# VH-VL binders against q9nrl2r1430to1533, part 1

Scores and structures below are computed, not measured.

Target 1, 104 residues: q9nrl2r1430to1533
Amino acid sequence: GGVHELSAFEQLVVELVRHDDSWPFLKLVSKIQVPDYYDIIKKPIALNIIREKVNKCEYKLASEFIDDIELMFSNCFEYNPRNTSEAKAGTRLQAFFHIQAQKL
Positions, changes and structure headers below are counted from each chain's first letter, unless a header gives other numbers; antibody chains are not in Kabat numbers.
ipSAE, averaged over its two directions, is called F for ESMFold2-Fast, E for ESMFold2 and O for OpenDDE. V2 adds 0.75 times the mean of E and O to 0.25 times the DockQ between the complexes of E and O.
[cut] marks letters that were taken out.

## First folded at step 16 (VH-VL)

Design x1
Fold by OpenDDE, look of step 16:
Structure x1 (fold): chain C 104 residues (1-104), chain A 124 residues (1-124), chain B 107 residues (1-107)
Amino acid sequence: as target 1 above (104 residues)
Amino acid sequence: EVQLVQSGAEVKKPGESLKISCKGSGYSFTDYWIGWVRQMPGKGLEWMGIIYPGDSETRYSPSFQGQVTISADKSISTAYLQWSSLKASDTAMYFCARGWYYDYEPEGLYFDYWGQGTLVTVSS
Amino acid sequence: EIVMTQSPATLSVSPGERATLSCRASQSVSSYLAWFQQKPGQAPRLLIYGASTRATGIPARFSGSGSGTEFTLTISSLQPEDFAVYYCQQYENWPYTFGQGTKVDIK
């Protein structure tokens, strides 16, 4: 990816973080708070990690960036039942992401 | 360039309150943990607690639980350490540091950048 | 809490010589072990994390090894600026804990 793509990734992450429904995704899930999380989720990821990867230019393709974002949501839906606040937030944030990702 | 800049030295009396600060710059402040470390005169280093400015999740070492308050204002990229009532034994150097995950371990943070320290002297 | 014990308390070394510092944990900390350098009047500086990974900007003469409960920091050829106190620190379990430090001074 070029400089333009990097900037687009950065901006999109900023928008995701600022979204009201970003709270489940800001950082890695705590083992203290959710002891069984990592028994289920094997590829943990969060917005702060994704932003770090963007800053380090680890995404060469937009598809790689999108894959990590989708993984983040996939993890949420895998662990959290549909009626939880986390899953509901994830659903809304993912919808927002899909709209914004069209600009990439 | 990543920097943590702490507030200046403090000279206080027992019973007084105090709030010292640590301002981060050169990185996304809300994405990294901030920790506080105490170093009493001529002694080693002690972890006091950590905070994630993004959501204000805070953890204290058992010996500091209830003794201090750690907080953050992400709008100005600043973390705080405060006492409601200082004791002479609180005399020490206090450092803040930036923490990041090792091996995607949410509970395992290494601290790569440190503030310059804030000297707090408490004497009657 | 996990207790970290460093040895020796003081290590006297001549410039150009190898310095070997030891750190032991009371229980396994896997590779969640960091080494810090602190000079008088300064903040600690991260040298090694993950037991063996050198932090950014750290000279190659610094190396870390070990896992579980036994760890070593090696300075292959001591430079004048390396005389300082060195701390190991585990971050396997909260609360994180430091060793008591090893002072490296000039022989």
Scores: ipSAE 0.894, ipTM 0.953, lowest interface PAE 0.5, mean pLDDT 96
Fold by ESMFold2, look of step 16:
Structure x1 (fold): chain C 104 residues (1-104), chain A 124 residues (1-124), chain B 107 residues (1-107)
Amino acid sequence: as target 1 above (104 residues)
Amino acid sequence: EVQLVQSGAEVKKPGESLKISCKGSGYSFTDYWIGWVRQMPGKGLEWMGIIYPGDSETRYSPSFQGQVTISADKSISTAYLQWSSLKASDTAMYFCARGWYYDYEPEGLYFDYWGQGTLVTVSS
Amino acid sequence: EIVMTQSPATLSVSPGERATLSCRASQSVSSYLAWFQQKPGQAPRLLIYGASTRATGIPARFSGSGSGTEFTLTISSLQPEDFAVYYCQQYENWPYTFGQGTKVDIK
């Protein structure tokens, strides 16, 4: 990625964080609050980690950035039943992400 | 560069309220934990509590639960430590610090950048 | 909560010599152990995290080792600017706790 691509990753992550449905994804899930989460989810990721990776220019390809975002949603759907507030928020935020990702 | 800048020294009397601040700059303020540490005169360091400014999730050490309020205003990148009624025993230096994950562990935070400290003196 | 115990309380070492500081946890903290330096009138400075990883900008003379309950900070060649109090701190689980400190005096 060039300067335009890195700026697009930054803009997209900011938009995701601002979205009302970002609340399940802002930071890593707490082991205290959800003791079994890390028994099920083996590749944890969250928006704050993704933004840090963008800030450090750690994404070399748009596909790497997209893969981390999609992993975040996949983890949500794997752990949370579809009728939960977390899974519903994930569905709406993922739809928003797909619209915004057309800019990459 | 990453900086945590704390509000200035305070001289107060017992029973007065106080709110001190810690302003973060040079990084995404809402993405990192902020913690508060007390150091009484001539003594060691004690964790008081931590907050995640992105969602205001807060944890207190048992010794400080109910004794102080930790809060943040993410719109101005600032965390706060607040007393409703100061005691002489609250006389101490108070530090804020920024926390990040060690090895993607949500419960394992290390604190890499520290504020300069705020001296609070409570005496009649 | 997890009690962190440091030894010795005070360590007097000549410049250029090796200093060895010990930290013991009351239960295993795995590698979730940090070392801090604090000079008079200053904030703590992170030296080591993860028991053995030097923080950015920390001179190579500082090294950490250990896991579980026993940890060591070594300063391989003590410099005049290393006069300070050193704290270990566990961060395995909340609440995080500090040791009581080791004061390093340079002769």
Scores: ipSAE 0.757, ipTM 0.917, lowest interface PAE 1.0, mean pLDDT 94

## First folded at step 18 (VH-VL)

Design x4
Fold by ESMFold2, fold request of step 22:
Structure x4 (fold): chain C 104 residues (1-104), chain A 124 residues (1-124), chain B 107 residues (1-107)
Amino acid sequence: as target 1 above (104 residues)
Amino acid sequence: EVQLVQSGAEVKKPGESLKISCKGSGYYFTDYWIGWVRQMPGKGLEWMGIIYPGDSETRYSPSFQGQVTISADKSISTAYLQWSSLKASDTAMYFCARGWYYDYEPEGLYFDYWGQGTLVTVSS
Amino acid sequence: EIVMTQSPATLSVSPGERATLSCRASQSVSSYLAWFQQKPGQAPRLLIYGASTRATGIPARFSGSGSGTEFTLTISSLQPEDFAVYYCQQYENWPYTFGQGTKVDIK
């Protein structure tokens, strides 16, 4: 993972955050608003944490970055029933991510 | 580099409104929590509330719920603390600070960068 | 809410000596404890978070220890610039709360 990859990761996160369907993924899920979330999801992640990891150069391989993004979606689909607004947003944002990630 | 720059000192009368600001720079403003802390003259520190500018989720300490409004305008990387009707007891120094997760805990935030403070004086 | 109690209220130490500040929580806060330094007319400065992790740019003479309900801030060799008020703060449960402060005076 070189300087060009880190810049690409950062740009991809910028695009994900700007997407209308990013709202479930901006920050860690609140324990107050969703009391049972962390009983089910053991490896929490969110876009702000992923961007922080990019900024601190914590991703050594593109696969590590992709794994965190896919973990974010996997958590959403594991916790949220298919018909929820969160799961629908996750489906649309994941599709957008796959299109953008082909450029890495 | 990360900076939080607060608006200047204010001298107000009881009953007047006031909105003070905290502008963040050098980082993705919408990724971090912003909190407000009060320090009354000669006293210690007390948390008033926190906001996540990315989605405007806001929490108030019980003593401040309904007494102030915390808001953010992410388009200009600015958080606000406002009173609709000031009281003499609102005379204090007010600090903003940037918050981040300790150990991926969504409810456990530590505050690493602080604004310089805004002195608010409310007197007749 | 969780009450944070600091001792002593004032600590007088000679330059070059070790200063030890105590902080007790009314219930367990695990490691969700921060230490701040505040000099007159200035904002608080984060020294320690997670009970023992030094914040960026904090000199190695500052160290934190403890967990649960008992916490300590140690300044291993007091410098003239270290006179200040020191606050502990828990962030385990909202609302976050500060201790009342320990003033460190240089003898």
Scores: ipSAE 0.831, ipTM 0.930, lowest interface PAE 0.7, mean pLDDT 94
Fold by ESMFold2, fold request of step 22:
Structure x4 (fold): chain C 104 residues (1-104), chain A 124 residues (1-124), chain B 107 residues (1-107)
Amino acid sequence: as target 1 above (104 residues)
Amino acid sequence: EVQLVQSGAEVKKPGESLKISCKGSGYYFTDYWIGWVRQMPGKGLEWMGIIYPGDSETRYSPSFQGQVTISADKSISTAYLQWSSLKASDTAMYFCARGWYYDYEPEGLYFDYWGQGTLVTVSS
Amino acid sequence: EIVMTQSPATLSVSPGERATLSCRASQSVSSYLAWFQQKPGQAPRLLIYGASTRATGIPARFSGSGSGTEFTLTISSLQPEDFAVYYCQQYENWPYTFGQGTKVDIK
């Protein structure tokens, strides 16, 4: 990837976190608040984990980074019915992500 | 590179209020949990509570529920521990620490970086 | 709450020798176990997390083992800078709890 690609991943995560619809995705879902979440979602991921993986240079390819972001949205849509605030936020943030990802 | 810098030592009287701070730098402050630990003179370590500064979600240990307030101001990368009315028994060293997931377990946090501590002395 | 019990309370060891510290949990904590070092007037320093994983920058002479309810910290060749109090801590369930500490002194 190189320094420019890692900086692009980092900037994209900054933009995602800044977006008004990032609130369902900031951290891993709490087992205390949502006890059944991890019965349904087997590959959890969140923006803070993705940013940590960027900082640790764990993404060797842009496709690996994109796959984690898409997994994050897929988990949201799998757990949350489409009419929920979480799913609606996910739809809007995913659309924003697709526009920003064209730069990668 | 990662640093947690706490506010300076405090000498207070019983009944006074106090707010001490923990400023994080060298990382995205809102991405990590911050916890507070008390160490009474000559004693061991006790967890007081934790906060996720990104959304202000907090948890208190039962012994400290209702005794202190944990908060954060993410705009200045700072977490706080606050008493509305100090007691002599609050005399202790207070540490903040940064928490991260072990094996991506949301409730299993290990604490890798620690502040230098804030000594609070409460006496008549 | 999960009670963590450390033994011995004080361990006297000569420099260059092996130190073995024990930590016992009142119920299973799986591998959610950390070890900390604390010197007088200083903050705790993370040594081990996940029962056996050394934290960044921790010398290889520190090793952790165990799972469930019984855990061990081993210092394979004690150095002068290793004389301190050592705490175990579980993070399997909130509230997280520390053991009462083991003081490692010069024999």
Scores: ipSAE 0.810, ipTM 0.923, lowest interface PAE 0.7, mean pLDDT 94
Fold by ESMFold2, fold request of step 22:
Structure x4 (fold): chain C 104 residues (1-104), chain A 124 residues (1-124), chain B 107 residues (1-107)
Amino acid sequence: as target 1 above (104 residues)
Amino acid sequence: EVQLVQSGAEVKKPGESLKISCKGSGYYFTDYWIGWVRQMPGKGLEWMGIIYPGDSETRYSPSFQGQVTISADKSISTAYLQWSSLKASDTAMYFCARGWYYDYEPEGLYFDYWGQGTLVTVSS
Amino acid sequence: EIVMTQSPATLSVSPGERATLSCRASQSVSSYLAWFQQKPGQAPRLLIYGASTRATGIPARFSGSGSGTEFTLTISSLQPEDFAVYYCQQYENWPYTFGQGTKVDIK
C-alpha cells in the first residue's frame, strides 16, 4: 500500500484499540503472568506491534495487515478456553474487526 | 518527533510529598513502556520501575518497591513518579524513558528516547 | 540481580583515535545488552541495543559486539563530542541493571 491504504490501516487499529474488548490484545503477553504462553503460541503479536508495523510501512498489501490481525485473534482462541473473558473479548473484537475491514 | 518532557526541578524538605511528571508526544503513548531511572549526585544510573500506560501494568526494582509510586494518565499522555514522604537520600536526578521490545521478547525492553531529567533536592 | 562490571573506569584517548570499552555480566544476558552515552548535565543517549544494533541516528563510528557475558563498545576516530561517560545495561532479566560507567577523557 499507498498513503491512503496506510491511513486506513492506522484508522482501523485506532478503532480496535479504542474498543472495550481490546484489553487482551494491547501488548505482548507477560511471561511472568502466563509462564506457558510462549510454549503454545509460536507467532506472538499484539495491537501495539501491529500499529508500529503500520507506522513503519511494513505492510505492503492489505492482506498482510489483515493476516496479522487474524493471527492475533487466532492466538487468543488457541491459548484461551472459549469460556474465558479473553476468548469472549476476542470473539466480540473480531466481529467488530470484520465489519470495519469490509470497508477497506 | 518523539519527545519526553519532564516537569521542572524541585526543592523539598524531608517528609514532604512530591509527584513529578513525564509527558510523551510524537507517538502513541499507550503503545510503549515508560521507565524511571535515578541518578544520585556523582553516581551511575539505576532503574526504579516501568509502566505500560495502555493498561497501567507496573513493575518495580526491588530496592524501590514500596518507596515510590509509578503511575500514568493516558488521557494526557503523562507518566508520574511519586513519593509520599521524601528523604534526604532521595536527592537525585530522575529520568523517564520510552521502552520497546527487542526481538519480540515481552520481558526484554530497550529504551530509545529519554526525558531531559528532573532534579529533586531534599534538604533541611 | 545481574551485576554489570565495566572496564576501565577511565580511558584517556586523543581525538581521532580508537576507544575500546569493556562490559562483563555476572551471568549470561544473551544479546540483551545496551550501551548508553551520557554527557555532563544531560540525559543518557541510547547508542547500541541487542549488543550490536546501532540505535537510530547514531554515527557509524560507534559499534558494539559480544554475547553472553562479555561485551565491547568500540568508538573509531573519537570526535570532541564523544568525551562522556558510557554505560552498559542488561535487559535480559528484571530488574535491568547498569554497569558503573567508563569515563572517556581527552588525553
Scores: ipSAE 0.819, ipTM 0.926, lowest interface PAE 0.7, mean pLDDT 94
Fold by OpenDDE, look of step 18:
Structure x4 (fold): chain C 104 residues (1-104), chain A 124 residues (1-124), chain B 107 residues (1-107)
Amino acid sequence: as target 1 above (104 residues)
Amino acid sequence: EVQLVQSGAEVKKPGESLKISCKGSGYYFTDYWIGWVRQMPGKGLEWMGIIYPGDSETRYSPSFQGQVTISADKSISTAYLQWSSLKASDTAMYFCARGWYYDYEPEGLYFDYWGQGTLVTVSS
Amino acid sequence: EIVMTQSPATLSVSPGERATLSCRASQSVSSYLAWFQQKPGQAPRLLIYGASTRATGIPARFSGSGSGTEFTLTISSLQPEDFAVYYCQQYENWPYTFGQGTKVDIK
């Protein structure tokens, strides 16, 4: 990939993406794989989209960035029952995020 | 600056195998789709398939399913298109392109950056 | 697959004149329609996506309109560098499909 000067948001997203529990969140859920997903989730988002928004400087406030990350987790918990691997991964990743977000 | 750089022109014989490459730079390679497009001499454009390097999810056009293999090595930001056994009819220009979601639609990708193309000539 | 049909096959236009290119889809593609420009020996260049949104760096003389099955690319005042082949492409459904192209040449 290209060389980027990472902001705090960029760095945090990099850390999230590298996390072992990021797999449910790396890209938008496929309609092919999960046909009913978008019947339930109306504001889809994923880490690649969030990183794109960071790259385009769309986040003017840390709160906006945090809101998108929280939306990502909210979507996961809304769609996935608690006992699913996705929800469990989301729970762990969100905990990690909350710790890292304190640095923002 | 976003760039896709493809491997050089290939001259092959029928029955030979071939693997051409497309290296992305200037962006997070694992976050965007890569597509391959065929353009036969003097003809239009045809989608062959797409791949998401982040997890290697791959989709082929029906006409190319089983005819080629699309892959990626995210460690070197490179996507590949390969043939196990070339045919004369595979003679064409092949383009790779970077794809992104339109309107948060996971299945609707527009392709904003393209490689310069790789000319593949297959003749006996 | 969705079939994209462009018209005319060739459009001869004088520099400075308006060029209007048509693209029809065999079924609705909503706004998931892109326009590309391709010059000889070059890769296609994205002009319009979402039927009407200009890609980054694309001059304002290029505009796209339409939805559903009928789409139009307009070049308000043709410049010398605009003589090329133009393709429409739907990305509503995989496999994505291109029109056969319209060649814009100088009158």
Scores: ipSAE 0.905, ipTM 0.953, lowest interface PAE 0.5, mean pLDDT 96
Fold by OpenDDE, fold request of step 22:
Structure x4 (fold): chain C 104 residues (1-104), chain A 124 residues (1-124), chain B 107 residues (1-107)
Amino acid sequence: as target 1 above (104 residues)
Amino acid sequence: EVQLVQSGAEVKKPGESLKISCKGSGYYFTDYWIGWVRQMPGKGLEWMGIIYPGDSETRYSPSFQGQVTISADKSISTAYLQWSSLKASDTAMYFCARGWYYDYEPEGLYFDYWGQGTLVTVSS
Amino acid sequence: EIVMTQSPATLSVSPGERATLSCRASQSVSSYLAWFQQKPGQAPRLLIYGASTRATGIPARFSGSGSGTEFTLTISSLQPEDFAVYYCQQYENWPYTFGQGTKVDIK
């Protein structure tokens, strides 16, 4: 990476990425690995995309940033059954996010 | 500023091993794909493979599958291309490049920043 | 794999003239098409992605058009620094593939 003056959004994304339960969310789900994913999920998003949007100053309001993060989790829970590793990781990461988001 | 800096030119003999590097800076290295492209002398460009440093997912072009190994060390923002046993036909320029999604398409990456290239010469 | 075919192999153009380069895909690549410029001893430089979007810092004289299987790169008024080899590349599906290149040289 480079030298950054981290905004609150950027810092939060860094913390999310570093979290042990971030692995399902690091990048867009592969169509090769999950062929039916995009038949179900119509607004794909991931932490790398969210971080890029932060870096490009695309979020003017905290609510917009939060909406994208919540969309990311919503996609996970929509596609993955509750007993999957992905859903369990998502549940934990979302709880972490909700705590951190109160600081925004 | 986004930069990809590759390791220096290599002069090798057939049968030798080689590992060249591509270091990214000015961006979050783990968030973007890295691709490797071969250009033989006086010839066109050929995709060799791509890697996502964030989780090391790697894809090879069929013609390079089993011929080279692509890897990454995210702790130092570096991607690698290596051969276990070089051939004279491996003589070429090798480029690394940063890849990003087009239109939220996970399988469609465009490559916007490129390394300066590493010349590999293999001869007896 | 998807085969990309460029034409012509060599395009001789005078400075200030329009240059039109063609790229054909063996099957539809939608808009997942990029154009690169490469000068001797240099790395390829991204000119166009998404078939028609100029990369950052690319002069307006470069434009891309097309979709599906037929694509065109146009240089409206060739500048001295534009003499180079140009490659199209599809990224609709892995493995990504380049055209064989078009060399634009001085007429």
Scores: ipSAE 0.907, ipTM 0.956, lowest interface PAE 0.5, mean pLDDT 96

Design x4
Fold by ESMFold2, look of step 20:
Structure x4 (fold): chain C 104 residues (1-104), chain A 124 residues (1-124), chain B 107 residues (1-107)
Amino acid sequence: as target 1 above (104 residues)
Amino acid sequence: EVQLVQSGAEVKKPGESLKISCKGSGYYFTDYWIGWVRQMPGKGLEWMGIIYPGDSETRYSPSFQGQVTISADKSISTAYLQWSSLKASDTAMYFCARGWYYDYEPEGLYFDYWGQGTLVTVSS
Amino acid sequence: EIVMTQSPATLSVSPGERATLSCRASQSVSSYLAWFQQKPGQAPRLLIYGASTRATGIPARFSGSGSGTEFTLTISSLQPEDFAVYYCQQYENWPYTFGQGTKVDIK
C-alpha cells in the first residue's frame, strides 16, 4: 500500500458512487426515516465515509478498504429482505465492485 | 483548501424573488451536507436547514419550512437558498456551512467550514 | 426543540487571563455540542466539536468540557485576537440550535 494503491482506492470509490445502484449507500441511513435501523446495524458505514477514510489515508492495507466495502453490503443484506429495492441494488453494486476490485 | 464561496450582497424590494449560492471546492462536494444559517442584524445564529447534495435530501428548521427553498446543483458543486417573495424581515446575513458526522450519527452533524456570508437587504 | 442558554452575556477579561464561558442545554445533548468564534464582519469559526475535541488548527489555549446539559469553553491565556463573540450549538437533535452568544471584551 503506497500512493498508487491509495489512488486506486479513490478511483474505485468514484466508480461505485457513479454506478446507478449506489443510491442506498451514499450516506448513513437516517434515524428519522428508519428508526429501527441502528437497533439492528451496529457498525454503520457508507460510501461518503469510506471516501473520507481514503482521503485521510486511514486504510493501511487493501484488505481494510475491501472489508469496509463488504461491511457496507453486509449491512444492507442484514437489514433489508431480499425482495426490497435496497437489497436488489446491493446485489448489483456488489457484483460490479467485485469486477472493479480486480484492479487493486 | 476546502472553500465555500458565496454569491455577493443583494439589495431587494419586498415581494421580489432571490436565489443566493454557495460553491464548494477542495473536497468531494456530494459527500458532505450543506447547511444554511441566518444572522439577523445584531443578533445570533439561526439554523435554517440542510441538504445532502449527493441525492438532494433536505431538512428544514420548523421556523423556515415553507419560507425558503434549499437546493443544490451537484454538476457545478453549488448549493442554493431561495425566496419566492422577500419580506423586509428577511434582511440578514446568510451563511452556508459544510456538515459532517460526529461519532457515525446520521443526524449529528457539526459544521466545520463556513462560507463568507451573503448580506441580503430588503427595504421598503 | 432544545434551548441553549449561554452565560455571561458579556465577559470582560484582560489579555493573558483565563476566560470561562458557560452553555446550558434544556435537555441532554450528550456530547453533541460545538463552540464557534465569530468576529465582526466574519463567518463563524469552529473551535470545538464533540464537547471537547479541538478542531484542526485551533490553538491549545482553547478547551471544551462537559456533557449532558452543562458545557464550558475555557481560554487559558487570552490573546488579543480572541476578543470576539462565542456561540455554542447543539446537534444532538433536530432542529439544531445555537446559544445567544457570549461577547468577550478587553478589560
Scores: ipSAE 0.830, ipTM 0.924, lowest interface PAE 0.7, mean pLDDT 94
Fold by OpenDDE, fold request of step 22:
Structure x4 (fold): chain C 104 residues (1-104), chain A 124 residues (1-124), chain B 107 residues (1-107)
Amino acid sequence: as target 1 above (104 residues)
Amino acid sequence: EVQLVQSGAEVKKPGESLKISCKGSGYYFTDYWIGWVRQMPGKGLEWMGIIYPGDSETRYSPSFQGQVTISADKSISTAYLQWSSLKASDTAMYFCARGWYYDYEPEGLYFDYWGQGTLVTVSS
Amino acid sequence: EIVMTQSPATLSVSPGERATLSCRASQSVSSYLAWFQQKPGQAPRLLIYGASTRATGIPARFSGSGSGTEFTLTISSLQPEDFAVYYCQQYENWPYTFGQGTKVDIK
């Protein structure tokens, strides 16, 4: 990764990306791999996009940043049944996020 | 500052192997795609393939499928393009470029930063 | 693959004049169209993406328009540094494909 002066948002995203359960969220879901994904999910988002937005200072409020993160999880739970690896990973990562977000 | 720095010019003979590199800096290397483009002498631009260093997902253009190998080492923010056996026809300039999503479209990438190019000359 | 065709092959224009470059796609690429500028011995430089959005640092004299299968790059007033080869490129579907390029020469 590149060298950056880490803001609170950037630090949190870095921690999310490094988490073992981040794998479903690292980049946008491929239409090739999941052809019906975008029939269901209309506001796609991923950690790489969120990190890019942080880097570009697009978040003026913590609530905006949190909203994007929650959207990411919401998308996961909307598309993936609860018993899937993706949903389970999302559940754990979201719990981690909620703990870390208290530091914001 | 975002930069892609490619390895130096290569002079090779037919049949030799070659691996050239593209090192990214100034951004999170694993978050963006890397593409390779060929430009033969006096000719236009040709997409060879793309790779997402974060998980090594790779796509090749049909004409380059099986002809080259694209890879990445995210630990050193470097992408690679390699040949097992060069041909004279591989003589060209090779560019790497950083790709990003347009309008949240996972399959639609535009390439905003480019390496300086690596000249590969293959002759007997 | 989607074939991109540029016209004209060569465009001779005087400094200060308007230059209009055309790009046609063999099938619709929506707005997934980019324009690049390339000078001898240099890497391509992104000018326009999304058919009409200027990349960071690109002068206002460059503008892109069009959608679907017909696209245009316009240079409102050619500067000396604008004489180069220009490529359009679709990224609607992989494999991405370039046009053959238009060379903008000094008239």
Scores: ipSAE 0.912, ipTM 0.957, lowest interface PAE 0.5, mean pLDDT 96
Fold by OpenDDE, look of step 20:
Structure x4 (fold): chain C 104 residues (1-104), chain A 124 residues (1-124), chain B 107 residues (1-107)
Amino acid sequence: as target 1 above (104 residues)
Amino acid sequence: EVQLVQSGAEVKKPGESLKISCKGSGYYFTDYWIGWVRQMPGKGLEWMGIIYPGDSETRYSPSFQGQVTISADKSISTAYLQWSSLKASDTAMYFCARGWYYDYEPEGLYFDYWGQGTLVTVSS
Amino acid sequence: EIVMTQSPATLSVSPGERATLSCRASQSVSSYLAWFQQKPGQAPRLLIYGASTRATGIPARFSGSGSGTEFTLTISSLQPEDFAVYYCQQYENWPYTFGQGTKVDIK
């Protein structure tokens, strides 16, 4: 963790990162590991990037923060079939996010 | 304030093992890459490898593949570089550095903060 | 691997004068090019990334330009603290590679 005081957005990201189903979302997908990913996904994003944006105060509205999180999940579901571990993890994590986001 | 603090200078003999460390602070250690760079005496800079502490994904430069081991302990925000058997030719300054994505490019990292370096001297 | 070549090896410049350093890549690295400054006994310091973006805290007298295979670092008015070795580095492809460095010393 960081040494700075956590905002509501930052705390939510911390909770997302700590979640057991966060593993597909921790960082940008590797081109080496998934060569065709960026042929399909045009707006890549991950939790570490979202946290960086929070740290830099790039989100002026909660809706902007939520949009990036939803984009992250959208990318996952666009690329991964429903029966994959990634998609299943994403489904669970998104449900968790939706519950937590109501507190924002 | 972002800082990378490396372990102290090492004086070793050929054949000995060594593990040096790089501790990050002032940022989320698991979110950024850590790289290791070698600088032999009076020479330039050489990338050895990089690691993502969040999941321990590691990449080595071809010249260093199998020669060293890069690891990280995210619980204490520390990255490591280790040798199983040092050679005199391993005498050098070793730097760690923090890496981040450029233009949302997962394979293109720029390194914005550096450790102070660890001098390793290997001699009989 | 991509080979980075810097020129000149040594650049002698008077304080207040303009310094121009060149870096060439053996193949295109797009804009994935960084410049570093290193002084004796110190770690490298990031000056420029993305070929032309100054890192945080870097004085405006430092500027980077170029793309593809040809890059330039310019110090518009050399200050006493600017005498050092400068390295370019590509991060288009792993393994990342440095140029051999340009030493900027006092004329």
Scores: ipSAE 0.900, ipTM 0.954, lowest interface PAE 0.5, mean pLDDT 96

